VHH binders against Glycosyltransferase family protein 64 C3. Designs and how they scored, part 26

Target 1, 302 residues: Glycosyltransferase family protein 64 C3, of Arabidopsis thaliana (Mouse-ear cress) (q9c975)
Amino acid sequence: DPDPCDATNQREFQKLRSDQITVLINGYSEYRIPLLQTIVASYSSSSIVSSILVLWGNPSTPDQLLDQLYQNLTQYSPGSASISLIQQSSSSLNARFLPRSSVDTRAVLICDDDVEIDQRSLEFAFSVWKSNPDRLVGTFVRSHGFDLQGKEWIYTVHPDKYSIVLTKFMMMKQDYLFEYSCKGGVEMEEMRMIVDQMRNCEDILMNFVAADRLRAGPIMVGAERVRDWGDARNEEVEERVRDVGLSSRRVEHRKRRGNCIREFHRVMGKMPLMYSYGKVVNSVGEQGLCRKAGKLVFCDRD
Key: E = the ipSAE of ESMFold2; O = the ipSAE of OpenDDE; V2 = 0.75 times the mean of E and O plus 0.25 times the DockQ between their complexes.

## First folded at step 11 (VHH; framework vhh_7nfr_2)

Design g7 (from e7 with E107Q; at its last look DockQ between E and O 0.63; V2 from the best seeds 0.64)
Fold by ESMFold2, look of step 11:
Structure g7 (fold): chain B 302 residues (1-302), chain A 123 residues (1-123)
Amino acid sequence: as target 1 above (302 residues)
Amino acid sequence: QVQLQESGGGLVQPGGSLRLSCAASGFTFSDYWMSWVRQAPGEGREWVSDISGSGGYTYYADSVKGRFTIARDNVKNTLYLLMDSLKSDDTAVYYCARELYYGGDSQGYFDHWGQGTQVTVSS
């Protein structure tokens, strides 16, 4: 009988835990299970992670494989975080954003099953989010743009600005789960349907929801170590994609994502995305250099 | 089991036309984006076109845009590629492929392929 949109799933922000986060991580492919297990173990080792919910989106996966996955996730994850494996009832990408009564933290981390971020960078991102709890905080960003020649919205990467945080690592207040899944009436229903038709763009739609509610852009944070196995520039991913016209696939991918932006703009009647500039980074341990007798040496050495 | 079976290839003169078909079984065809991919002798595979599950969205490689049309029939579970104005450069084995996309900004990949059908354009 649980209704994810029951009002009891929209908890008062001030009563939720402020010192920890809940990680929501998607899984689908049996072939990615070893990587998923590594990523879950990594997040579980951080003291700021209260719980990890693995959202399994492949309805065809046998129960025995899911039982094995759950046992491995709990056995090989070193921290004290509780770990849950939730089999989704459908393959809809929208389901990753369903609100859940078990989430007792103010912050949730939305992440994909192919990105690893080091523990220090996770904790840094959380410190930035705590200072900006209404904003999306993440390490991977993209931009909307307006193509003046084509007179249309596009999905792109700008060197100096961004407006979209990717679900590779997206920290946000849990209220946005309810906003995405349960509010906004017929307009949000249509936009969620567009996500289903495109089988794409749930992350872009979440950025629309957050931007529209707050009228503020996201915050990009730097990470010290990143493993992104889903990045087309990664050597392993590039090898697989190389066999299928790599550059034309990247262009087609951007066009499909741009079409989502145009469709969301059409349904909402406005463009809520806002640009942010700059990247918040943790301290850098570089030492000053001094010129001594024509050589560059560290200033703290004689 | 997922099965994809191409047909309709053959020898055709430059400027000619050909229709490829791909019969699909073992999955809910209308739930998936489908693609045509080709491979010329001694070359890597080249993406040609894709189409959404409903058929409402189509995309084409620049090399075939305006000459090729992708279509699908979700009642017959069949994917089509209508090829017009064929050129010698279109000579290749043409594969039907099913796309998986699993969220975020991850580029999709092809998890199932047909055996291919040969298209030869020669004078």
Scores: ipSAE 0.613, ipTM 0.839, lowest interface PAE 1.6, mean pLDDT 86
Fold by OpenDDE, look of step 11:
Structure g7 (fold): chain B 302 residues (1-302), chain A 123 residues (1-123)
Amino acid sequence: as target 1 above (302 residues)
Amino acid sequence: QVQLQESGGGLVQPGGSLRLSCAASGFTFSDYWMSWVRQAPGEGREWVSDISGSGGYTYYADSVKGRFTIARDNVKNTLYLLMDSLKSDDTAVYYCARELYYGGDSQGYFDHWGQGTQVTVSS
């Protein structure tokens, strides 16, 4: 495979398409294929989507299944967007940020295969990004903080500020793919290794990269309808996640992501993350809808 | 086929120690986080500890922190749980589980479980 960091793959920003986006979707579980198909179809139906790349991260998935998936994605997606299914060479979460020569748009949308967003919200996010092309724009946000008691950086949720956009829905300029994957030297390599070891925190690292370059935080945008199927607060997820003390694991997971922040900070020798305040809303912008008791509700509500 | 097999459980007195083992096969062991989960009688499953693929990162539930040590041998494809200072409340079936991560702030879930090994702490 050609070196993704080959200079010939990097296009001048001004030469890239400005009217559309490229969607990079991470897939892994065959159980989510039906949902993935729905998500791809939805993105495909949008006029602002030029292409959709499904990045399949599970090397154990049979080829026959992937072939069928590709056929289904291409046959049942209504839009004019080109659809590609790419089996990743590794299961590394870093791979989602590899530059690709096929990406010819200025804006790239990073998203998971378990998040649905309505077309209006997608377009709105793109409009916000166009006005702020150097910023990470997303709907799911978190924050960093410094715990005075523990004297350490932590990963947290704060009601008034945020510094981290999650890869559930993250719009960025294409250049950040190169910044993440190809630049930063030994330090960036070490941080990518940390992501591989943690099997987590690629999103946090991207925020580190962006903030370090831009010296500004991300932009949270509101969404009218955002369905996060991967949210642990969904009943369906709870069923799958057999009754393993979900609350304790949530705390642990947060601590784990805090450790990522600490490790990245250690490697960089600085804290580049920047706080942002407020959200840009077109309508009611919550972080997600969950299905509870058969109803679609905000994840943090009963 | 992914297989996990626990061993090392037994009867021990309070304050005693046990070492659990989990033999893994059917997948690249070092690529996955592995967890110990326990289930006491009449209770739900409780996460105990997990360890990264390389073993560089370990986490513990507060209930076992300072007493239990998780480890792994990637050459032997074996997960371990060293349990010291055992208490009656530690009585449970202990399961080895493979953890799968989907990215972002999503919590990993367990996609494969062993059959479990009984640990009984009693005087």
Scores: ipSAE 0.668, ipTM 0.862, lowest interface PAE 0.8, mean pLDDT 90
ESMFold2 (binder alone), look of step 11: mean pLDDT 86; pTM 0.880

Design g8 (from e7 with Y32H S106Y; at its last look DockQ between E and O 0.58; V2 from the best seeds 0.00; counts 0 for: grease 24.5 > 24.2)
Fold by ESMFold2, look of step 11:
Structure g8 (fold): chain B 302 residues (1-302), chain A 123 residues (1-123)
Amino acid sequence: as target 1 above (302 residues)
Amino acid sequence: QVQLQESGGGLVQPGGSLRLSCAASGFTFSDHWMSWVRQAPGEGREWVSDISGSGGYTYYADSVKGRFTIARDNVKNTLYLLMDSLKSDDTAVYYCARELYYGGDYEGYFDHWGQGTQVTVSS
């Protein structure tokens, strides 16, 4: 789009489809293309998916490779959803949240190129979102916290509460794309620059935007099946130098994301993140037991 | 083709200092976070430090914090590791690595590595 922040795009929300979603998938690594193709095919088969936009963030990718990728995405995806491949002008993570005129649904699903979810769980997440359209809805959550000894905000995992939905699977109303990319003046400009400098934390910033606007926390939904393929990334190093483990790196990554929270708090002058508790699940038949051939087994799911 | 070439390793006495360099080519150096990673004989690799593209953010493993300083020169496309107060535990091959970001919560992935330079701390 020539101007993603054009007022005409914002004014169309009332006419947007309410019965379907648009999937926005980030892609960057050529090594992930086979998995990306599988994930696109899965989403394309769902009746609630209107379109899928693959947002390609690696500016070094040759045009011929992108043409081949697009051909493969459309050829090997058997569903009815339209599929687009968009090469972004830079590798900025902020660009994943640009509004786009081709998005004709009230809801968007922001996701990464390495998470698979089953169709029933996708549909359930959408039903939860429809009941809570102003909230972020997702399957992967984290928490902010305050470290009293260090006297600073931190990024953490808490067993009982959460405040951050990850872009691994984040369903939200389209309006937040405009809030993130087009509104908020000098404060949002500075926070988007922090994302660029960190090359991280765009998901945390979106959580700040949503929490500040609504004064409510996100919603965690459960999935019947979900796969997160991210664990295998360190196994793809060159044969001569294998990366078998970098235990101290996980600590650094959490510190870096904690620094993002501190920077966003500094720029905004407040901590808008709100805690939520509990996981919304589809409980139909999930733990039911039946007697079958004299044995106690889980009941059939249908 | 991305290339990373380390230099500056050698034999140093305990308490001594050493400066490692990594010459980078084949990509826009200032756009990428860069890391130093080390591997002692018979051990897995240990992340040591990283630095943002602009140089404005730096992080260190607890084992080297306060003793090592990471720096970069974006005009010369060179990454540095200034090592002070060296200990025998710092003996390792030191690698320069380029970070590739895959997603928000993932720690990232190193897609290119140098050949390494040996640092030996011995009395």
Scores: ipSAE 0.522, ipTM 0.807, lowest interface PAE 2.0, mean pLDDT 84
Fold by OpenDDE, look of step 11:
Structure g8 (fold): chain B 302 residues (1-302), chain A 123 residues (1-123)
Amino acid sequence: as target 1 above (302 residues)
Amino acid sequence: QVQLQESGGGLVQPGGSLRLSCAASGFTFSDHWMSWVRQAPGEGREWVSDISGSGGYTYYADSVKGRFTIARDNVKNTLYLLMDSLKSDDTAVYYCARELYYGGDYEGYFDHWGQGTQVTVSS
């Protein structure tokens, strides 16, 4: 396989397309194929989407099934976007950030196969990104914090600030693929190894990389219609997932992601994550600050 | 075919110790997080502990923290649970489960289970 980090694969930013995006979708489970098809069809319907790459991370999936999937994706997607199905050589979550020579757009959208977003929201996100091309732009955000009692960094949800955009829907400049996968030397290699061991936190690591480079936090954008099917609150979630005390596992999962933050911090020797405030919405009126209960909050927040 | 088989359960007095084993086959054992999950009579399944593929990361439920130790031998394709200072509340069927993570903000799910082994803590 060609070296994804070959210098010849790195195109000058100015030579890349600025009018469209490339969508990189991670797929893994056969059970999600119907939803994946719907998501791909939706993205393909957008005029701002140049190409869609489905990155299939399950090496155990039969070729026949993937062939059928590819046929279905190409036949039933209404747009002009080119569609590719790529079976990953490994199940590594790092693989989603590998540079691809076929990507000829400045903007790349990283997304999961269980998140649906409406076309208007997608276009809005792209517009925000165009105004801030060096920042990560997304709809799902989390935060880091320092627990004074434990004297450790933690992974949190904060109502007023955020520092992490999730890969559920993450728009970025193409260069960050190279920054993640090809640069950073031994430190980045170690952090990628941590991602492989944890089988998680590639999104957090990308935020570390971006924040360290840019010295700014991500941008949260509002979406009109967004559905996260991975949310355990959905009825469609398999019973097996629901059967094991969701609350306790969620707590542990957050702790685990906190551990990722701590490990990345350890390796880098610094905390690069930066806080951002506010949500960019497709309405000027909703960006206003209001005083509620003695606090300044966004007016759209109840 | 993925197979998980638990063993090592039994009757033990409070304060006693047990070692559970789970023999795994049919997949690359070292590539997967593995969990112990237990189910007491009349209760739902409770996550107990998990361990990363390499064994470098371990996590425990608060209820067993400090008493239980999860370990694995990737050469033998075996998962272990060392249970010390057992309490009556630890009485349950203990299951070995393979975890599948697909990334993101949500916890993984268990895609394969063993048949379970009974642990009874009683005076």
Scores: ipSAE 0.630, ipTM 0.849, lowest interface PAE 1.0, mean pLDDT 90
ESMFold2 (binder alone), look of step 11: mean pLDDT 85; pTM 0.869

## First folded at step 12 (VHH; framework vhh_7nfr_2)

Design i2 (from g1 with Y101W; at its last look DockQ between E and O 0.57; V2 from the best seeds 0.63)
Fold by OpenDDE, look of step 12:
Structure i2 (fold): chain B 302 residues (1-302), chain A 123 residues (1-123)
Amino acid sequence: as target 1 above (302 residues)
Amino acid sequence: QVQLQESGGGLVQPGGSLRLSCAASGFTFSDYWMSWVRQAPGEGREWVSDISGSGGYTYYADSVKGRFTIARDNVKNTLYLLMDSLKSDDTAVYYCARELWYGGDKEGYFDHWGQGTQVTVSS
């Protein structure tokens, strides 16, 4: 495979398409293939989507299955968007941010294979991004904080401010792929290694990268209909995930992500994350929809 | 084929110590987070501890912090759980599990489990 960081592959921002986006969607679980197909079809239906790249991170998936998946994705996606299925060479979470020569749009949407967003909300997000092309734009946000008792940075949810956009739905300029994957020298290499070791926090790292460059926080956008099937509050979540002390693990998970913040801070020697306030809303919903008792409800309200 | 096999369980008195081992095979052991999970009779499974692939990061449930130590030997493809100051409440079947992480604000998954080893703490 060609070196993704080859300078000859870096396209000037001005030469990239400004009217559409490229969707980079991560896949891994074979069990989520049906949902992935639905999600891809949905994105494909949008006129603003130029191409969809499914980045498959599971190296153990049989080729036959992937071939079938590709066929299904291309056959049942109604839009004109080009669809590609790329099996990643590694399961590294950093790989989702690798620059690719096939990406010819200024805007890139990073998303998971278990998050559904309605077309209007997608278009709205793109509109907001077009007005703020250097900022990360997303629907799911978190915050860094400083715990005075522990004298340490933490990962938190704050009602009034945010500094982190999650990769569930993250729109960014294409240049950040290069900034993340190819730039930053030894420090970025170390932070990417931390991501590999932690098997998490690539999203936090991208926020560090963006904030350090721009000196501004991300933009939260409202979505009318967002389904986060990966949310543990959904009834469809596998029992194996639920049964292992979900509440305790959630707390622990937040602590882990806090550790990522601390590690990145340590490596960079500074805290680049910036707080943003308020959201650009087209609708009231900050939270994903969950299925409870057979009904779609807001995950945090019912 | 991924295989996990626990050993080292047994009967111990309160305040005693025990060392569990989990032999792993069929995958690149050092690439995966590994967990210990336990299940007491009549109760659900409880996460106990996990360790990163390199061993650089370790985490513990509050119930075992300060008493248990998770470790791994990537050359031997073995996961360990050192249990000190054991209590009656620690009585459970202890499972070794491989973790998968998908990134983002998502918790890790357990995609493979051992058969478990019984730990009984009783006077």
Scores: ipSAE 0.751, ipTM 0.897, lowest interface PAE 0.7, mean pLDDT 90
Fold by ESMFold2, look of step 12:
Structure i2 (fold): chain B 302 residues (1-302), chain A 123 residues (1-123)
Amino acid sequence: as target 1 above (302 residues)
Amino acid sequence: QVQLQESGGGLVQPGGSLRLSCAASGFTFSDYWMSWVRQAPGEGREWVSDISGSGGYTYYADSVKGRFTIARDNVKNTLYLLMDSLKSDDTAVYYCARELWYGGDKEGYFDHWGQGTQVTVSS
């Protein structure tokens, strides 16, 4: 029963590998295994991925099925990345952020089992993170807000600002795993308990942790192709557990996430989340400047 | 084998009350959020209410807030819906559903459903 928070498991940032990332993917649904296998294969094809840890949280999955999943993940994934299947010690969502001594990279990518991103966009996100290693970097963002009528913190989407990166794709330094799981004393214990009670909001709590330590907001990056298979508008993969006809589910989801923000604010006694603006993109359709007749004008495009 | 079985439905006059029960077996009941979902004839399913595993958090659709109370008994593995001040538009089949939730910014999904119990509110 190794303690993931044992001080001998924490490694100095400067001694960790700087040229690659470790991917941490949550897995739970046995019916999503074919999609999970595709996502793992995609990450393994990138030279920047050192290892992929599939963190399996479903306690009811038979050992035989897990053995077969591991064999499929390793047999059908291209590239040199090491692939591990780790059965989580509990079904807690907090377990996705447990530190692990096998992670030898400065950066970790936290992602869900239902989001695909193209390889070039993955590599671009890493380049942005390398320039900003203390910040959370991701492709999906949300905002905290204050509802003036209700006089309460809420979870929302603003058109022009954000403060929360989602675990759909969240790149960060591995030190935040220790900050989340091992530090902060009784305050963090209580906030992790709120995540357990809500069965939700571990990603919001990580954003609180990072914002409190950094005193700055996250960075949104663009992707050329990204697909969120968990979005109800994406119905190409058969999903047994979704029911798109439930008209009030979106509202309930928003309220539950807002309640998490209010609870974390109550426990910490402050609101550490900070707004960021703009999206960093790999390419902009920009024309160069050319000299024509002694004047600078935009070049013709090819 | 996960099993959910609703009971307590019936015919009631407007303004009346009913208590629905859902007996759960085949899983650790206290680990899961549970929901009530209803479906009127010819309409889609409408989420009604949900409750956390411990019972400490509850949420209600606007259409039932203040009239319905969700509760659970983790010793008896039973989910309840106390329905007060019933109206004719509460007429529906009411389903007990187990929520599957596995992280991030995702709507909760229902992976197991009961057979449903009919509630009819008629003058």
Scores: ipSAE 0.542, ipTM 0.811, lowest interface PAE 1.9, mean pLDDT 85
ESMFold2 (binder alone), look of step 12: mean pLDDT 85; pTM 0.867

Design i3 (from g1 with E107Q H112Y; at its last look DockQ between E and O 0.65; V2 from the best seeds 0.00; counts 0 for: grease 24.3 > 24.2, SAP .673 > .668)
Fold by ESMFold2, look of step 12:
Structure i3 (fold): chain B 302 residues (1-302), chain A 123 residues (1-123)
Amino acid sequence: as target 1 above (302 residues)
Amino acid sequence: QVQLQESGGGLVQPGGSLRLSCAASGFTFSDYWMSWVRQAPGEGREWVSDISGSGGYTYYADSVKGRFTIARDNVKNTLYLLMDSLKSDDTAVYYCARELYYGGDKQGYFDYWGQGTQVTVSS
């Protein structure tokens, strides 16, 4: 109920906890609840996780189901992390970035309900973020591009560069929650409305916010084990998608995400996204990293 | 209780036109992307077109682009598909479907479907 954008609730970075993170996991599909419970348990097992907030965006989910979910989350999750389940009054994707007074850590981890990362790689990502607290740090990346034929911005994958971190795993300064949700005046209001109209692209908009504020790109971190359970789970969902022309749907999806980039560019009047290169990896027991052809590789390879 | 009901199918000659309608109820229609999906005999379902809640964004499969027009009337809670220049390949049952997105870089899914309406293009 309290205004999440009350300026007195924005705490100074230096006064926030520096040794731990808060995990914000969005949930919508009741189908994914078993996997979500596993992912929460995995994060709770790490000593660097202070709190886990499960943000439930489907207003139609029965209260009994959510009560059972909360009981399971608290019963089967190890460690001392506090666990909250928050049923949001709106299905807006923008709500995943609302600032919350209960978040007392410098870093927040924005993640999806179907991605698991091993504990050592989570801790490594946090160490990278601590050295670069103004950057978005994540394990899944994409790029904007410019299509010369169509003379328009597009959403794509480049082999050598990236500009967009996905909410599959996005570690960031909690201040960006305020920048996204509470600042930027009428321009940001319009861009958040575009997210609502598209029912997509909240992650792209966060990348615009971070890039514009800092004039710097994100950082890609490699993980020893990253599981995108969405691909494995997608066998049942993929059957529905396969039933309706998978190739056409993938093209449409990319075009919708590209249209978001074009709309955000139009509203801002500029393209703040910046390219980053290479992947930071945890290889303390191995040869260091070298840049070859714009990509980080182990130095013993050409 | 979400309900979707298609109508407007029929038998037409090649080159002919039809307008399909889908009456929606039980949800805030204007908040959702809606799609048309078709299924020819003996084949899987094929996505045809979708439209944003406001109607401001539309997308089409290559097979129908330039010939079909998706539209919606948010006062009447009705989705439309205007089909021009029909070909025998367009023969199918046409369904309207509501999209559900999970956020991030994930393709949307169809959580509710209508019963379908038959379109037959034959000479």
Scores: ipSAE 0.658, ipTM 0.863, lowest interface PAE 1.4, mean pLDDT 85
Fold by OpenDDE, look of step 12:
Structure i3 (fold): chain B 302 residues (1-302), chain A 123 residues (1-123)
Amino acid sequence: as target 1 above (302 residues)
Amino acid sequence: QVQLQESGGGLVQPGGSLRLSCAASGFTFSDYWMSWVRQAPGEGREWVSDISGSGGYTYYADSVKGRFTIARDNVKNTLYLLMDSLKSDDTAVYYCARELYYGGDKQGYFDYWGQGTQVTVSS
């Protein structure tokens, strides 16, 4: 495979398409293939989507299955968007931010294979991004904070402010792929290694990268209909995906992500994350819809 | 084929110690977070502890903090759980499980489990 960081592959921003987006969607679990197909079809239906790249991170998936998946994706996606299925060389979470020569749009949407968003909300997000092309734009947000008792940075949910957009739905300028994957020298290499060790926090790292460059926080956009099937509060979530036992693991997970913030801070020697306030609204906050008792409800409600 | 096999369980008195082992095969062991999960009779599964691939990061449930130590030997492809100051409430089948993290604010889920090993703490 060609070196993704080859300078010859870096395209000038002004030469990239400005009227559409490229969707980079991560896949891994064979069990989520049906949902992935639905999600891809949905994105494909949008006129603003130029191409969809399914980045398959599971190296153990049989080729035959992937071939079938590709066929299904291309056959049942109604839009004109080009669809590609790329099996990643590794399961590294960093790989989702690798620059690709096939991406010819200024805007890139990073998303998971278990998040559905309605077309209007997608278009709205793109509109907001077009007005703020240097900022990360997303639907799901979190915050960093400083715990005075522990004297340490933490990962939190704050009702009034945010500084982190999650990769569930993250729109960014294409340049950030290069900034993340190819720039930053030894420091970025170390932080990417931390992501690999943690098997998490690539989204936090991208926010660090963006904030350090722009000196501004991300933008939260409201979505009318967002389904986060990966949310453990969904009844349909398999036991293996659910929190084992009590909510104790959730707390630990949050602490783990706090460790990422601390490690990134340590490596960079500064805290680049910036707080943003307010959301560019259509509707509901940080949460997706969950299915409870057979009905779609807000995950944190009822 | 991914395989996980627990061992080291047994009967111990309260205050006693036990070391569990989990032999892993069929995958690059050092690339994965590994967990111990336990299930007491009539109860749901409870996460106990996990450890990063390199062993640099460890986490524990509050119920076992200060008493249990998770470790791994990546050369031997073995996960360990050192259990000290055991209590009757620690009685359970203990499972080792491989964790997967798939980006974002997602918690790791378990894609492979061992058969479990019984730990009984009784006077």
Scores: ipSAE 0.646, ipTM 0.854, lowest interface PAE 0.9, mean pLDDT 90
ESMFold2 (binder alone), look of step 12: mean pLDDT 86; pTM 0.872

